# VH-VL binders against q9c0h5r722to879, part 3

Target 1, 158 residues: q9c0h5r722to879
Amino acid sequence: WSSESIKKPMIVTSDRHVKKEACELFKLIQMYMGDRRAKADPLHVALEVATKGWSVQGLRDELYIQLCRQTTENFRLESLARGWELMAICLAFFPPTPKFHSYLEGYIYRHMDPVNDTKGVAISTYAKYCYHKLQKAALTGAKKGLKKPNVEEIRHAK

## First folded at step 1 (VH-VL)

Design c11 (framework fv_clesrovimab)
Fold by ESMFold2-Fast, scan of step 1:
Structure c11 (fold): chain C 158 residues (1-158), chain A 125 residues (1-125), chain B 107 residues (1-107)
Amino acid sequence: as target 1 above (158 residues)
Amino acid sequence: EVQLVESGGGLVRPGRSLRLSCTVSGFTFGDYAMSWVRQAPGKGLEWISFISSKAYGGTTEYAASVKGRFTISRDDSKNIAYLQMNSLKTEDTAVYYCTRGDLYYEFWSGPMDVWGQGTTVTVSS
Amino acid sequence: DIQMTQSPSSLSASVGDRVTITCRTSQGISSALAWYQQKPGKAPKLLIFDASSLESGVPSRFSGSGSGTVFTLTISSLQPEDFAAYYCQQFNSYPLTFGQGTRLEIK
């Protein structure tokens, strides 16, 4: 977990545009989680995160690794809950690449044990939900059935 | 010239503890993730632990074989990475290599572009 | 854990030969694979990363290919200094795993 901005993507990329988008994406994630000031409401911040991941395929793995970082050793309860919520929202619209699928699946699976629950946040419940969404998204993505994110679907996925 | 130098290996009895150090030079240590990889005599390579760069918070990962017994850490002011090894078993006998991660694999364990020469740990009665 | 199987486990070759080593994974890893060279008594050296990218300073006779579950390391014209052990490594998921190694020996 970090309250600072990132200087470069967590995953290797040679694309300058993707590098810039990855850094901007991290700021949006922090805004949704309440760790950075945002002018837009959380729903519209989530829409921007989901839209960037949906439209820029090269950002999908980066987005999920950033969410994994922000939900690791995060002692701000509201921020932690929002991070898992945002992961569930993104998994409603696109999976990670096959290259990253096993890593994300393992990360989520490790949090399904109730021993991970903190006071006020049922991490195991969020993880179970995300695990189910990941499996469904991978199947849908394999068949190129991914639909563009919109406000109504984000409200429903939440 | 980039260099990693391991130290702290030796002969120890089962159940004891040992701390390995990896002193680095020739690059900005805090910008890089570090890993430990071991190799038992006559055997192949086994990844055991990872620590992310300073900028990414020094997050850690462990192989199941060492989880709960080994702790990876770093002191960026001294350019040293550590591996604290507790409750040593005969199966931990190996050459331990300190490795540097690729600059862009700061959060996630990736390819290891620079390796130290290794330090030998022998766990025997 | 993702299992990495190299073939052959050992081979004998002559200087000037073209040699190919294969690495097979128990699960798909996309292009998340690296190749290392290790000489007796020395630390491993990175040769190839992301399945096909040549590490800086590595001779162009080394090349990597493949994706998913089958990968190859090719040495186009073997040199005396190339007799060593070679290891593949996946970094798609934790724990990171290595192949058992391939010993390349002089014929």
Scores: ipSAE 0.000, ipTM 0.487, lowest interface PAE 16.0, mean pLDDT 82

Design c2 (framework fv_clesrovimab)
Fold by ESMFold2-Fast, scan of step 1:
Formats: sequence, C-alpha cells, structure tokens
Structure c2 (fold): chain C 158 residues (1-158), chain A 121 residues (1-121), chain B 107 residues (1-107)
Amino acid sequence: as target 1 above (158 residues)
Amino acid sequence: EVQLVESGGGLVRPGRSLRLSCTVSGFTFGDYAMSWVRQAPGKGLEWISFIRSKAYGGTTEYAASVKGRFTISRDDSKNIAYLQMNSLKTEDTAVYYCTRDYLEWSGMDVWGQGTTVTVSS
Amino acid sequence: DIQMTQSPSSLSASVGDRVTITCRTSQGISSALAWYQQKPGKAPKLLIFDASSLESGVPSRFSGSGSGTVFTLTISSLQPEDFAAYYCQQFNSYPLTFGQGTRLEIK
C-alpha cells in the first residue's frame, strides 16, 4: 500500500501513452479508495477507472497490479474495503491478460479464507466475489467481447 | 473579470438559520467545484464544505463540525452557490469565504472577499 | 483527519532575507498540498498548488517543494509586501485541512 504518487508504471512498458495513463490511473485509484482527494464522486471516479481499462487494453494488467498493491498491508479499513470494491467493479468489465490471469487469480484466492478478515472488513467476502467475477470476465470476454462501462452497471457492481 | 461575491451574512441568534449566497462571474460556473471556507475572529482557516460540478455528479462533502446542520448547493442557471446553515451555534461565528475549487489540481485559486456571520444572543 | 503542523508559528525577518516555512502532515499526502498568503482583512491568495507549481501572477521568488509528509515554502528575497500570514492545505482526503498558519513579521 502507498499514499504517494508513482512516477513509473508497476509493469515495465516502452509505450509513453501507457506510462502516462498508468500514473494518472494510480491517482484515480487512490481517489476512489479515499487516500487522495477525489476529483468527482465515487461512481464517476470508478467509471473513469473502468473506462480507461476497457478502452486501453495495455493498461488492464497495470490496473490490477496497482489494486493488488493498494490492498496489500493496507491498515486503513475504509481504504482497504474500497480497494476490493474497485477490483470487483473492474472485473465486471474486463479481465487481465491471460499472462497475468494466474497471478491475479492467486492473489484473490489467498484472501478467500476468513482468517484474512479484519474486525472492520470482511476481506474473504470481497475476495470470493472478485474470484467469481474474474472467472466470468475471462470466459465472457473470450466469447462475446466486452461491454463499455457505464454508471448504471458500476452502481450494480458495488 | 473573474470574481466571487458572497452575501447573506449578518447577526443571528443561536438555533436560527441563515443562507449564504455566492454569485460568480467571469468563468463557466458549471465546470467548477465550489467550496466554503470559514475563519473565526483571530483564528486560522477551516474548510467547511464543497460541491462538485454536475458533470462530476454534483456530490457534496462536509467537515464534521457542520455535517447534518449545513447544506451546500448550486444553481448553475443563475451562477450561484449556496450554503444553508441550520441550528447555528456561537462557534459558527466567522467570516465565510466562497472559493473556486479546480479539482484537477490541489489548490483553491479564486476567493470571494467573504461575508461575516455572527451568532450571538 | 490529517493534521497539518506549520513551523515556525511566527517568524521575524528583514527585507532581502531568504525565508522558509515548513508544513508537516500526520499522513502521506503525495503532492496534494497548496500554499496561501493572507494579508489582514483580506481573503487568502493561492501561491503554490500541487506542492511545487507556481500560481499564475505570483512572483518567482516564491517556490514550493516536498512530497509525502514534509513540505516547504521558500521566499528567496523577502519584499515589503510579503509580510503576511501563510497557510498550507492538504487536498489528499476529506475533510480538507489547513495548517495553523505562520505569521511573517518585520524585524
């Protein structure tokens, strides 16, 4: 977990556009989680995060690794809950690449045991939901393609 | 020119209500978030509330000291931001500033000259 | 809430001096910090946004630096019009919080 900004993407890339978008994406994630002043209400911040991942395929793995970082050793209970919520929202719209799937699947799986629950956050419940969404997104994306995110669907994904 | 003009301040008894208005000119009001900041006599600055533009959901935030008593709102057709203050306390005595809050950056770049609210018996 | 502590609370200086004011935060705020100047009876004026960006129309003698939990406002060569109160404000999370202020006075 980090309260500071990033200067470089978590995943190495030579694409200047992806580099810039990754740094802006991290700020949006912090805004949604309450770790940075929000530029918009939570629904619209989540919409921008989901839309960036949906429209920029090269950004999808970066998005998920940033969420993994922000939900690792995060002792701010509200921020932790929001991070898992945002992961579930993104998984409603797109999976990571096949190369990154096993890493994200393993990360989520490790949190499905109730032993991971804190007094204020039922992490295992969020993780089980995310695991289900990940498998569905991977299957649906392979067969039917991915729908563009919208505010109504994000509200339902929460 | 760009300017913010606050109005509605005055002397009021504890438990009563006041509504402050902030009339803006010189920029596209609907594109900006707006905040209220107050300053008690001889004290420092305290952020009270803000409201996002309608394009960003029009949602609001409040300081704990005023949550449940104050309501921020906006009328984009009239270029006015409001602060409805209910159940006023003597601790609410302050100069109230309206400010433009450009959410894409950390800073409030345009401030009104303030309107004085005095809550006393 | 994020607590903002400014040091010094008061400072006496002479025209031409280099003045530095520090703002410390109880939690990391990245670069989400602004500096304001307030003269008696006037509204605050934005000097620095995003920790280090100079606001348009502000003299170049003003500069901001820092990130995370420690930030500084520097006036490289103090002018008579610079004697005022200075405030930092964090924009990282709600509620937005200000430092207690630093009063800059003539020696």
Scores: ipSAE 0.000, ipTM 0.522, lowest interface PAE 16.8, mean pLDDT 84

Design c3 (framework fv_clesrovimab)
Fold by ESMFold2-Fast, scan of step 1:
Parts: sequence; C-alpha cells; structure tokens
Structure c3 (fold): chain C 158 residues (1-158), chain A 124 residues (1-124), chain B 107 residues (1-107)
Amino acid sequence: as target 1 above (158 residues)
Amino acid sequence: EVQLVESGGGLVRPGRSLRLSCTVSGFTFGDYAMSWVRQAPGKGLEWISFIRSKAYGGTTEYAASVKGRFTISRDDSKNIAYLQMNSLKTEDTAVYYCTRGPYDSWEYYGMDVWGQGTTVTVSS
Amino acid sequence: DIQMTQSPSSLSASVGDRVTITCRTSQGISSALAWYQQKPGKAPKLLIFDASSLESGVPSRFSGSGSGTVFTLTISSLQPEDFAAYYCQQFNSYPLTFGQGTRLEIK
C-alpha cells in the first residue's frame, strides 16, 4: 500500500499515453479510497476510474495491479474496504486481459480465507464477491462485448 | 450551523443502565461515521465506540473496556446517534462526547465535530 | 492495541516561543494520525489530520509532521490562546487510541 504518487506504471510499457494515464489513474484510485483529497463525490470518481479502464484498453491490467497494491498491507480500514469495492465496480465493466486473468484470480482467491479478515473489514467477503464478478466479466466480455460505464450501474455494482 | 448535542447523562447507581442520545444538525448525517469518546475527571481522552455509515453496513467497533456492555446505534431518518450503556461501573464515570468521524464516505478527517459533552456519574 | 506515548507530558512556555510535542506509536500507522487541542471544560478541537493536513480554520502557526511511528506537532509562535492540552490519536486500527495528553502551561 502507498499514500504517495507513482512516477511510472507498475506494468512495463513503452506507450507514453498509457504511462501518463496510469499515473493519473493511481491518483483517482487513492481519491476513491480516501487516501487523497477528492475533487468529486465517490460515485463520480468511480465513474472516472471505470471509464478510463473501459476506454483505454492498455490500462486494464495496470488498474487491477494498482488495486492489488493498494489492498496489500493496507491498515487503514475504510481505505481497505474502498479498495475492494472499487475492484468489484471495475470488474462489473471489464475483465483484465486473459494473460493477466490468472494473476488477478490468484490474488483474489488468496484473500477468500477468513483468516485474512482484519478487524473492521471482512476481506474474505469482498474477495468472494470479486471472484464471482471476475469470472462473470470474463465470460460476458467474450460473448457480448463490454458496455460503457454509467453512474447508475456503478451505484448498483458496489 | 453544524452541531452535535448530547443528552441523557446523569447520576446512576452501579449495575444500572443509561441511554445517551446525540442529535445532529447541519450536515448529511448518513454519510458519516460517528464515535463516542469519554473523559474521566482529570484524565485524558478514551475512544469507546464507533459506528460506520450505511454505505459500510453500519458496523460497529468497541473498546475492550465497554465491549459487551455498551451498544452504539444510529437512526439516520431522525439524525440521532445513541449509546446504550448497560451494567454501569464506577469506572464509567466521565464526560461523554459524541463526535463526527473519524471517517466519512470519502475521506479520513479525524474527529472534526464534537458535542459539548454530557456528564455520566456512576455512584452509590 | 496501539499504544500512543506523548512527550513531554507537560511543559511551560512563553508567548512567542516555538513549541514541539512528540507522539510515538508502538506500531507503524503510516499517516493515520490526528492532533487535538482541548481547553479546560471544553470539547476537543481537531487541529491536524492525516499527520500533516491543517484543519480548516486552524491558524497556520500549527503544523504536523511525521509518518510511521514518530509524529510531531509544532506551534511556531505561541499565542495566549494556545495554552491548552494537546492529544494525538491514531485511526489506523481498532481500537482507536489517544496519547495520554500534553499540558501546555504559561511559564
């Protein structure tokens, strides 16, 4: 977990646009989680995160690895809960790439055991929900394609 | 504009019960976690209980000193937070403060709004 | 439970002095620390949140610094209204805990 800004993406890329978008995405994730001052309400911050991941295909794996980082060794209870919530929201609109699917699936699976629960946050419950969302998103994306995020769907996804 | 007003304090005998109320005005109550903090005469601050906003399931936390005896609750339709205090002990004698925070639905603020406090005296 | 230890427990100072109060935690809390001021017979007032963020309406002579296990509250030029008790508080994990307090008194 980190309260600082990032200077480069967590996944190596030579694309200048993706590099800039990844750094801005990390700030939005921190805003949603309460670790950085937000300029908009949480639903609109989540909408911007989801829209960025949906619109910029090259950011999807980066977005999920940033969420994994921010939910790892995070001892700020509402931030931790918000991180898992944002993962569930993003999984409602797009999966990671097939290549990254196994990594994210393994990360989520490791947190499904109740021994991972922190006082005040039922991580295992969030992880089980995210696991099911991940499998559904991968199947839906393969069959129907991905739909554009909107505020009402974000409200229902969390 | 923004204020918290505690009520329900008083003199009570050991083993009895008392319910404190905190009436809130001037902000969207349902968006904020609420806490109770007490201060024994001449002593420092002790956090005793916390209730999350509805967005986080309205779940509660307690200090070990009050766990099993005190219950925090909220009525978002009336803008009131409660502290039900059972099996009172002389050690529970303190000024009880209702506070907003330390979390809201967006940020970690610390406890940024406090009521004036209500005095609870547990004595025979 | 995370133990919060303030130093000094009391100090005497004069108007215009620079005053520093330290808060040490038994475990790392990142930046999840707030500072409060309490005057006799009054409720505490939030001064600093997230270790270094100044609460709206609080004079700029107050500042906070630190991360992890060591934090400081500094008053750059003490004013008469600053003589009060000061408390640090962590909100990293439950139970939430306060330091024992530092009483700032007139010399």
Scores: ipSAE 0.000, ipTM 0.488, lowest interface PAE 17.9, mean pLDDT 82

Design c4 (framework fv_clesrovimab)
Fold by ESMFold2-Fast, scan of step 1:
Structure c4 (fold): chain C 158 residues (1-158), chain A 123 residues (1-123), chain B 107 residues (1-107)
Amino acid sequence: as target 1 above (158 residues)
Amino acid sequence: EVQLVESGGGLVRPGRSLRLSCTVSGFTFGDYAMSWVRQAPGKGLEWISFIRSKAYGGTTEYAASVKGRFTISRDDSKNIAYLQMNSLKTEDTAVYYCTREGYDILTYAMDVWGQGTTVTVSS
Amino acid sequence: DIQMTQSPSSLSASVGDRVTITCRTSQGISSALAWYQQKPGKAPKLLIFDASSLESGVPSRFSGSGSGTVFTLTISSLQPEDFAAYYCQQFNSYPLTFGQGTRLEIK
């Protein structure tokens, strides 16, 4: 977990556009989680995050690793809950690449144990929900393709 | 040419009300968040209120010093932002600036300012 | 509220000098800081946003640096038109707050 901006992507890339988008994405994630002031309400911040991941395919794995970082050793309970919520929202619209799928699946799986629950935040419940979303997103992406995010679909994904 | 023009200032007695207007031109008003910032004579800048664009929820924020007394609003069809000031106090005496926030959701800046309108609250 | 402290509160300098103004925050604000210039009787003008990004149309002699709790505005070679008040502002949390200002005066 970090309250600071990132200077470079967590996943190595040579694409300068992807590097810039990754740094901007991290700020949006912090905004949704309440770790950074937002000019938009949470619903519209989530729309920006989902739209960036949907439109920039090279950013999807970066997005999920950033969410994994922000939900690791995060002692701000509201921020922690929002991070898991945002992961569920993004998984409603796109999966990670097949190469990253196993890592993300493993990350989510190990949080499904109730021992991860902390006062006021049922992490295991969020993780179970994200696990189901991940499997559905991977299947949908392989067979039918992906739909562009919109406000109403984000409302239902939470 | 991007412009913000404030109006509605003047001399008023304590306890009275004033409504300030900020008329904008040269950009798509509805896409931008707006703020009011004031400056008392010989003093520094104080942020007082903020309104999000309608696309980003249209919600408002206030400084504690004005909460419950001032209301920020916008009329996107007329390209006007408003500041309704009720129960005015002598410490509300200041030049009131209308400001626009940046280009997008990530911009942390008030990039365009109006010339200001003077509000004097005195008996 | 996040308290913003500028130093110095005023300074005197000569044309051609390198001038540095510091802004310190009572808690971490990442890079959510802007710098403004205000001349007497005029509205403030944006110089720097996101701590280090130069606003379009602002001369390259202006630069910003810092993150977290300590930020600096530097004017590399002071010009006559640069004598003004300078303000930092944080955008990290509500209420938005400004520094008390630094007045840059001619020697």
Scores: ipSAE 0.196, ipTM 0.706, lowest interface PAE 4.6, mean pLDDT 87

Design c5 (framework fv_clesrovimab)
Fold by ESMFold2-Fast, scan of step 1:
Structure c5 (fold): chain C 158 residues (1-158), chain A 121 residues (1-121), chain B 107 residues (1-107)
Amino acid sequence: as target 1 above (158 residues)
Amino acid sequence: EVQLVESGGGLVRPGRSLRLSCTVSGFTFGDYAMSWVRQAPGKGLEWISFIRSKAYGGTTEYAASVKGRFTISRDDSKNIAYLQMNSLKTEDTAVYYCTRLDYYEGSFDYWGQGTTVTVSS
Amino acid sequence: DIQMTQSPSSLSASVGDRVTITCRTSQGISSALAWYQQKPGKAPKLLIFDASSLESGVPSRFSGSGSGTVFTLTISSLQPEDFAAYYCQQFNSYPLTFGQGTRLEIK
């Protein structure tokens, strides 16, 4: 977990556009989680995060690894819960790439054990929900493709 | 016009309870976090509690000095924020301000006039 | 908890003077800092948010700067109505904390 800005993407990339978007995305994630001040309401911040991941396919794995980082050793319970919520929202619209799928699946699976629960945050419950959404997103994307995010669908995805 | 009006302050004995109310007008109350800040006579400002909007789960936070004794709550249908103060101590003597927390900007942008709570025999 | 230390604790100045108040934090808070003015017997009033953003309706002689652990509030040309107490406050983490205050007195 980190309260600071990032200077470069967590996943190495030669694409200048992806580098810029990755740094911007991290600020939006911090805003949604309450770790950085936001200029928009939470639903619109989540919409911007989901829209960036949906529209910039090269950003999807970076988005998920940033969420994994922000939900690892995060002792601020509000932020921790929002991070898992944002992961569930993103998984409603796009899966990670096949190369990253196994890593994300393993990360989520490890958190499904109730031993991960803290006072105030039922991490195992969030993880079970995210696990289900990850599998469904991969299946749905393979068969019919995913839809562009909108406010109503984000509200439903929470 | 944004207004926050506190009520419920007064003189109480140690160990007793008091409930403060903050009636709000001029904005969409349910969209904002609300907070209580107090100021002891001749001293500086001390944040004591806040409650987030329902969109952020209505979560609450407390300063260590009041945790377990004070409870913040809100009634969005009436545009009222409350501070239930139990087991009052002489150290709780202060002017209590209701404030709107603009978490988009990270500031207490509007304050009520304050209500005085005096805890003494 | 994040400790907020203001300096000076008090200062005397004349109308027309340039006045600077400093706020130091025990850990980095990025730009998550606000400044408030409080006149005797009145509620505090927001002056600056996000370290450097001027609140609507606040005179342009007030300005804020800084990031991380050191912040300043400047009044470029002091007016009679500016004699008051000033407080900084961080919004980076809970519990929310204020500086001890700076009292600006007339010379």
Scores: ipSAE 0.000, ipTM 0.481, lowest interface PAE 18.5, mean pLDDT 82

Design c6 (framework fv_clesrovimab)
Fold by ESMFold2-Fast, scan of step 1:
Structure c6 (fold): chain C 158 residues (1-158), chain A 123 residues (1-123), chain B 107 residues (1-107)
Amino acid sequence: as target 1 above (158 residues)
Amino acid sequence: EVQLVESGGGLVRPGRSLRLSCTVSGFTFGDYYMSWVRQAPGKGLEWISFIRSDAYGGTTEYAASVKGRFTISRDDSKNIAYLQMNSLKTEDTAVYYCTRVGWYSDYYGMDVWGQGTTVTVSS
Amino acid sequence: DIQMTQSPSSLSASVGDRVTITCRTSQDISSALAWYQQKPGKAPKLLIFDASSLESGVPSRFSGSGSGTVFTLTISSLQPEDFAAYYCQQFDSYPYTFGQGTRLEIK
């Protein structure tokens, strides 16, 4: 978990454009989670995160690893809950690459045990939901997901 | 000075094609979503299409009335958005407006509009 | 598609009047709505975004309210330059549909 901006992507890339986009994506994630001042309401911040991941395939794994980081050792309860919500939203529209699938699946699986629940946040419930969404997204294809993100779909995803 | 200027309209026969251009000045074009809205004579506004910024993959959306016939595109090096209109019908007769949408803070509004270019589809 | 219905379709008013225009949506759109003003022969101008946020440079006599399926544009004290057509537009789902418009005429 971090309250600071990132200076480089979590996943190594030689693409300068992808590096810049990854840093901007992290700011959007922090805005949704309440860790950074937002310029739009949470639904529209989520729409931009989901749209970026849907349209820029090279960012999908980076997006998921950033969400894993922001939900690890995060002691701000509202931020933690929002991070898991955002993961569920993104998984409604696109999976990670096959290479990253096992890592993300393992991360989510480890959080499905109720022992991970904190006062006020049912992490195991979020993790079970995300696990189901991940498997469904992987089955339906890795290209651009099943459907383009929009506000109505995001409202249903969380 | 923030400005959108449409061009390429005119009189065209049914079944033909026409390409509209929208030349942009006064802001960083590549950072913004661009959209086309049309208005038939004496009628209301109809949203036709938008294209996202390059940072969001330049992906597109279309109204059902034009899907499969119209294509929105952009050339960020020249600050121009395009609307390629194929298989034109008399129902496509309208003033076509180019509009700017911010990438998310302006998503709920089209804050800059061009003056419009008239397309008349008639035999 | 989300259907947008404006009421009234036209109205006549006098300078100084309080005018309200309503926009109803066939589905819940939360606050994903904008209002535009269009004068004859001119491009539309954004007045209100995100249902209630006043666009920079727009006079404070304009205000927007509502959420869900019912939205209202209010002009608190009508001025001569306000006689125009007004449109609402939803941004909740594609296609981004407009209302049919409300024509505001001099009484």
Scores: ipSAE 0.000, ipTM 0.476, lowest interface PAE 15.9, mean pLDDT 82

Design c7 (framework fv_clesrovimab)
Fold by ESMFold2-Fast, scan of step 1:
Structure c7 (fold): chain C 158 residues (1-158), chain A 123 residues (1-123), chain B 107 residues (1-107)
Amino acid sequence: as target 1 above (158 residues)
Amino acid sequence: EVQLVESGGGLVRPGRSLRLSCTVSGFTFGDYYMSWVRQAPGKGLEWISFIRSDAYGGTTEYAASVKGRFTISRDDSKNIAYLQMNSLKTEDTAVYYCTRHYSGSWYEYMDVWGQGTTVTVSS
Amino acid sequence: DIQMTQSPSSLSASVGDRVTITCRTSQDISSALAWYQQKPGKAPKLLIFDASSLESGVPSRFSGSGSGTVFTLTISSLQPEDFAAYYCQQFDSYPYTFGQGTRLEIK
């Protein structure tokens, strides 16, 4: 977990534009989670995050790695809950690459045990939901392609 | 030769509307993010709006001072960026600059600026 | 919003002098900072980006340094054409905010 901006993407890339987008994406994630001053309401911040991941295939694994980081050792309960919520939103629109699928699946699975629950946040419930969304997204993306994010579906995904 | 040329400025009454245009040449306009920056007489610079390229959804950002009143847009077929200014206030009086965002960095620096167009909002 | 404070707001110098302008930010912006020069009646010109990278065509007497919350622009040997206003700007988060400017004047 970090409250600071990032200077470079978590996944190494030589594409300069992808580096800029990854750093901007991290700021949007912090805005949604309440760890950075938001430039728009949460719904529209989430829309921008989902749209970036959908539009820029090279950002999808980076997005999920950033969410894993922001939900790891995060002691700010409101932020922690929002991070899991944003993961669920993104999984409604696109999966990670097949190469990253097993890592993300393992990360989510480890959090499905109720022992992970804090007094204020039912992490195991979020993780179970994300696990099912991940499997569905991977299957749907492989068979039917990915639909562009929109406000209505983001409301539903929450 | 890279050029940005603003037009559409003038004298307007408070509460009225004005549309600024920024015509660009010498580069592939559609690939670049664009901003509008203004400068009130004798004052410093204020960033007001930003628009991404179509490849990144053409999404927009606004400074709080203009949000809900100003709309940035672009027409890539004509190489023109626009700033639609509604509900103008006397504090909107400024020189308005169109800027191109640099593609050679991790951040969206403003590497090319137009000469500016003057907007005066007065009764 | 990230607040940008430049110091000094104005300074007087002579040709050949070494001048330094400082920009302070209200929160950490890493290296997401640019410096611009503006002459009267003209648009700003990019001098430095990424806090320390010199823009193409800008004389080597200009240099930038710093990271986090404190940044400096240095002109090592002031020339007549360098008398102008200088602005810093952060690109860490929206809105992209500028410093109030530093006016560099002839002594």
Scores: ipSAE 0.000, ipTM 0.493, lowest interface PAE 16.4, mean pLDDT 84

Design c8 (framework fv_clesrovimab)
Fold by ESMFold2-Fast, scan of step 1:
Structure c8 (fold): chain C 158 residues (1-158), chain A 121 residues (1-121), chain B 107 residues (1-107)
Amino acid sequence: as target 1 above (158 residues)
Amino acid sequence: EVQLVESGGGLVRPGRSLRLSCTVSGFTFGDYYMSWVRQAPGKGLEWISFIRSDAYGGTTEYAASVKGRFTISRDDSKNIAYLQMNSLKTEDTAVYYCTRDRGYLYSFDYWGQGTTVTVSS
Amino acid sequence: DIQMTQSPSSLSASVGDRVTITCRTSQDISSALAWYQQKPGKAPKLLIFDASSLESGVPSRFSGSGSGTVFTLTISSLQPEDFAAYYCQQFDSYPYTFGQGTRLEIK
């Protein structure tokens, strides 16, 4: 968990466009979670996050790793809940690459035990839902043109 | 189809008030920020105000030129955005456009036809 | 406030020409920029968002490029209906600001 900006992507890349998008993506994630001043409402911030991940295939693994970081040792209850919610939203539109599937699966699995639940946040419930979404997304595959995010789909998701 | 229709413009003397309305159809109004943009005769575009969506409790922002004089509001049950204009000045003379604010994608994607406000004695 | 400067302010061109309009910002706005077309007596119409993304329904002859402080709008083969005013707008910070506009006139 961090309240600071990032200067480099969490996954190393030589692509300058991907580097820029990864840093902007982190700011949007913080905005959705309430850890940074938002330029738009939560649904529209979520739409931008989902749209960036959907349209820029090279950002998908970076996006999920950023969400894992922001849900690790996060003691702000509302921020923590929104981080898991955003993960579920993104998993409705695209999976991570096969190379990163096991990492994300393991991260989510470790949080499925109710012992992880905090006062006011049922982490195990979010994790079980995300685990189910991940399995479905992985079966569908990460292909260009997969379901484009829109406000109605995001509002309906969870 | 998405439509935005402005109304309430007219000729008014300096120091008076006008209320503009923007009636919206074809999308879920409460999900979007709404902005007002004006254009003085023969001049460029000037953003003047927005109101955040239902999820942010309808909070507002204003350009310095109108702050303290103009108030933006919305009625999500009627799909109407309003601009209350008080203490009007000659320099407020412009066509006023209502826009759907898609700032998260860096755009105003739909605009109304505009309503003309003329402040003159 | 972020200052937006368009160049040229006016441009004369012929049908079939390649036209480029530039927008410069007083500070880095990443890709937080849109381009609009406005015809006389009409409301502006969105052409490009996020600096380079073509809005649905806009002809493919329109394209946007750039990031940071310098952005360009290009019309690859000018058509009669393209003679209009063009505006850039930044969405990086409040207040939102527009360029002064570029008038594209028939030669």
Scores: ipSAE 0.000, ipTM 0.502, lowest interface PAE 15.6, mean pLDDT 83

Design c9 (framework fv_clesrovimab)
Fold by ESMFold2-Fast, scan of step 1:
Structure c9 (fold): chain C 158 residues (1-158), chain A 125 residues (1-125), chain B 107 residues (1-107)
Amino acid sequence: as target 1 above (158 residues)
Amino acid sequence: EVQLVESGGGLVRPGRSLRLSCTVSGFTFGDYYMSWVRQAPGKGLEWISFIRSDAYGGTTEYAASVKGRFTISRDDSKNIAYLQMNSLKTEDTAVYYCTRSEYYGSGTWYYMDVWGQGTTVTVSS
Amino acid sequence: DIQMTQSPSSLSASVGDRVTITCRTSQDISSALAWYQQKPGKAPKLLIFDASSLESGVPSRFSGSGSGTVFTLTISSLQPEDFAAYYCQQFDSYPYTFGQGTRLEIK
C-alpha cells in the first residue's frame, strides 16, 4: 500500500507512453480508494480505470498488480474495501494475461480465508467474488471479445 | 461520406452565451469521441474540449482557458455534439471546429481524423 | 502543459523541392504526435498520426519520423497543392497542444 505517486510502472515496459499511462492509472486507483483527492465522482473514476485496462491491453497486468499492492497491508478500512471493489469491477471487463493469471489467482486465493477479515471489511467475501470473476473473465476473454466498460455495468459490479 | 457540419456561430456581446451544434453523418456517432478545436483569426489551433462516448460514460475534458465556462455534450439519438459557451470573452473570437476523435493505443491517445468546416464566433461590442 | 515548437515558422520553396519541418516537444511524448495540413479558409486535414503513420488518401510524398521530443514532417517532391500551413499536435496527455504552425510559401 502506498499513499504516494509512482515514478515508474510496477511491470517493466519499454513503451514510454505505457509508462506514463501506468502512473496516471495509479493516481486514478488512489482516487477511487479515497487515498487521493478526486475531481470526479467514484463511479466515473472507476469507469476511467476500467476503460484504460479494457482499451490498452498492455496495461491490464499493471492494473492488477497495482490493485494487489494497494490491498496489501492497507490499514485504512474504507480504502481497503474500495480496492477490492475496484478489482471486482475490472475483472467484470477483462482478465490479466495468461502469464499473470497464476499470480493474481494465488493472491486472491490467499485472501479467501476469513482470518483476513477485519471489523467492517469482509475481505474473504470480496476475494471469493473476485476469484469467481477472474475465472469467468479468463474463459469469456478466450472465446469472445470482452464487452467495453460502461456506467451501468460498473454500477452493477460494485 | 463522413461529414461533420457545425452551426450556431455568430456575433455576440461579451458576457453573453452561445450554443454551437455539430451534426454528423456517415459513421456510427455513438462509437466515437468528439472534440472541439478553435482558431483565432490569423492564429494557430487550440484544442478546447472533448467528450467520450456513452459507453465510456460520456465524460469530458476541457482546456484551462474554457474550464467552468464551456460545456460539451452530445445527443446520440440525433447524431449531434454541442458546445455551450457561457460568459464569452473577446479572446473567445475564433472559428470553432468540430472533430471526430479516433483512438490509438492508449486511454488518452485520441487524434482528430475528421474535421468539420467550422463555424465563426465573433465576440465584440 | 506540453509546449510544442515548430521550426521554421515559415519557409519558401519551389515545386519539386524536398521540404522538412521539425516539431519539438517540452517533454517525452513517445510517438503520440500527429501532423495536419491547413489551406487558407479551410479546415485542417490529418496527414500523419502516431509520428509516422500515413493517413488513408494522403499522398506518399508525405512522411513523418521521430520519437520522444523531436519529430519531422518531410515532403519528398513538393507539388503546387502542398503550399499550406502545417501543424504538429501531441495527443500524449491533456490538454492536447498544437505547435504554432509552419507556413509553406511559393519561392
Scores: ipSAE 0.000, ipTM 0.478, lowest interface PAE 18.3, mean pLDDT 82

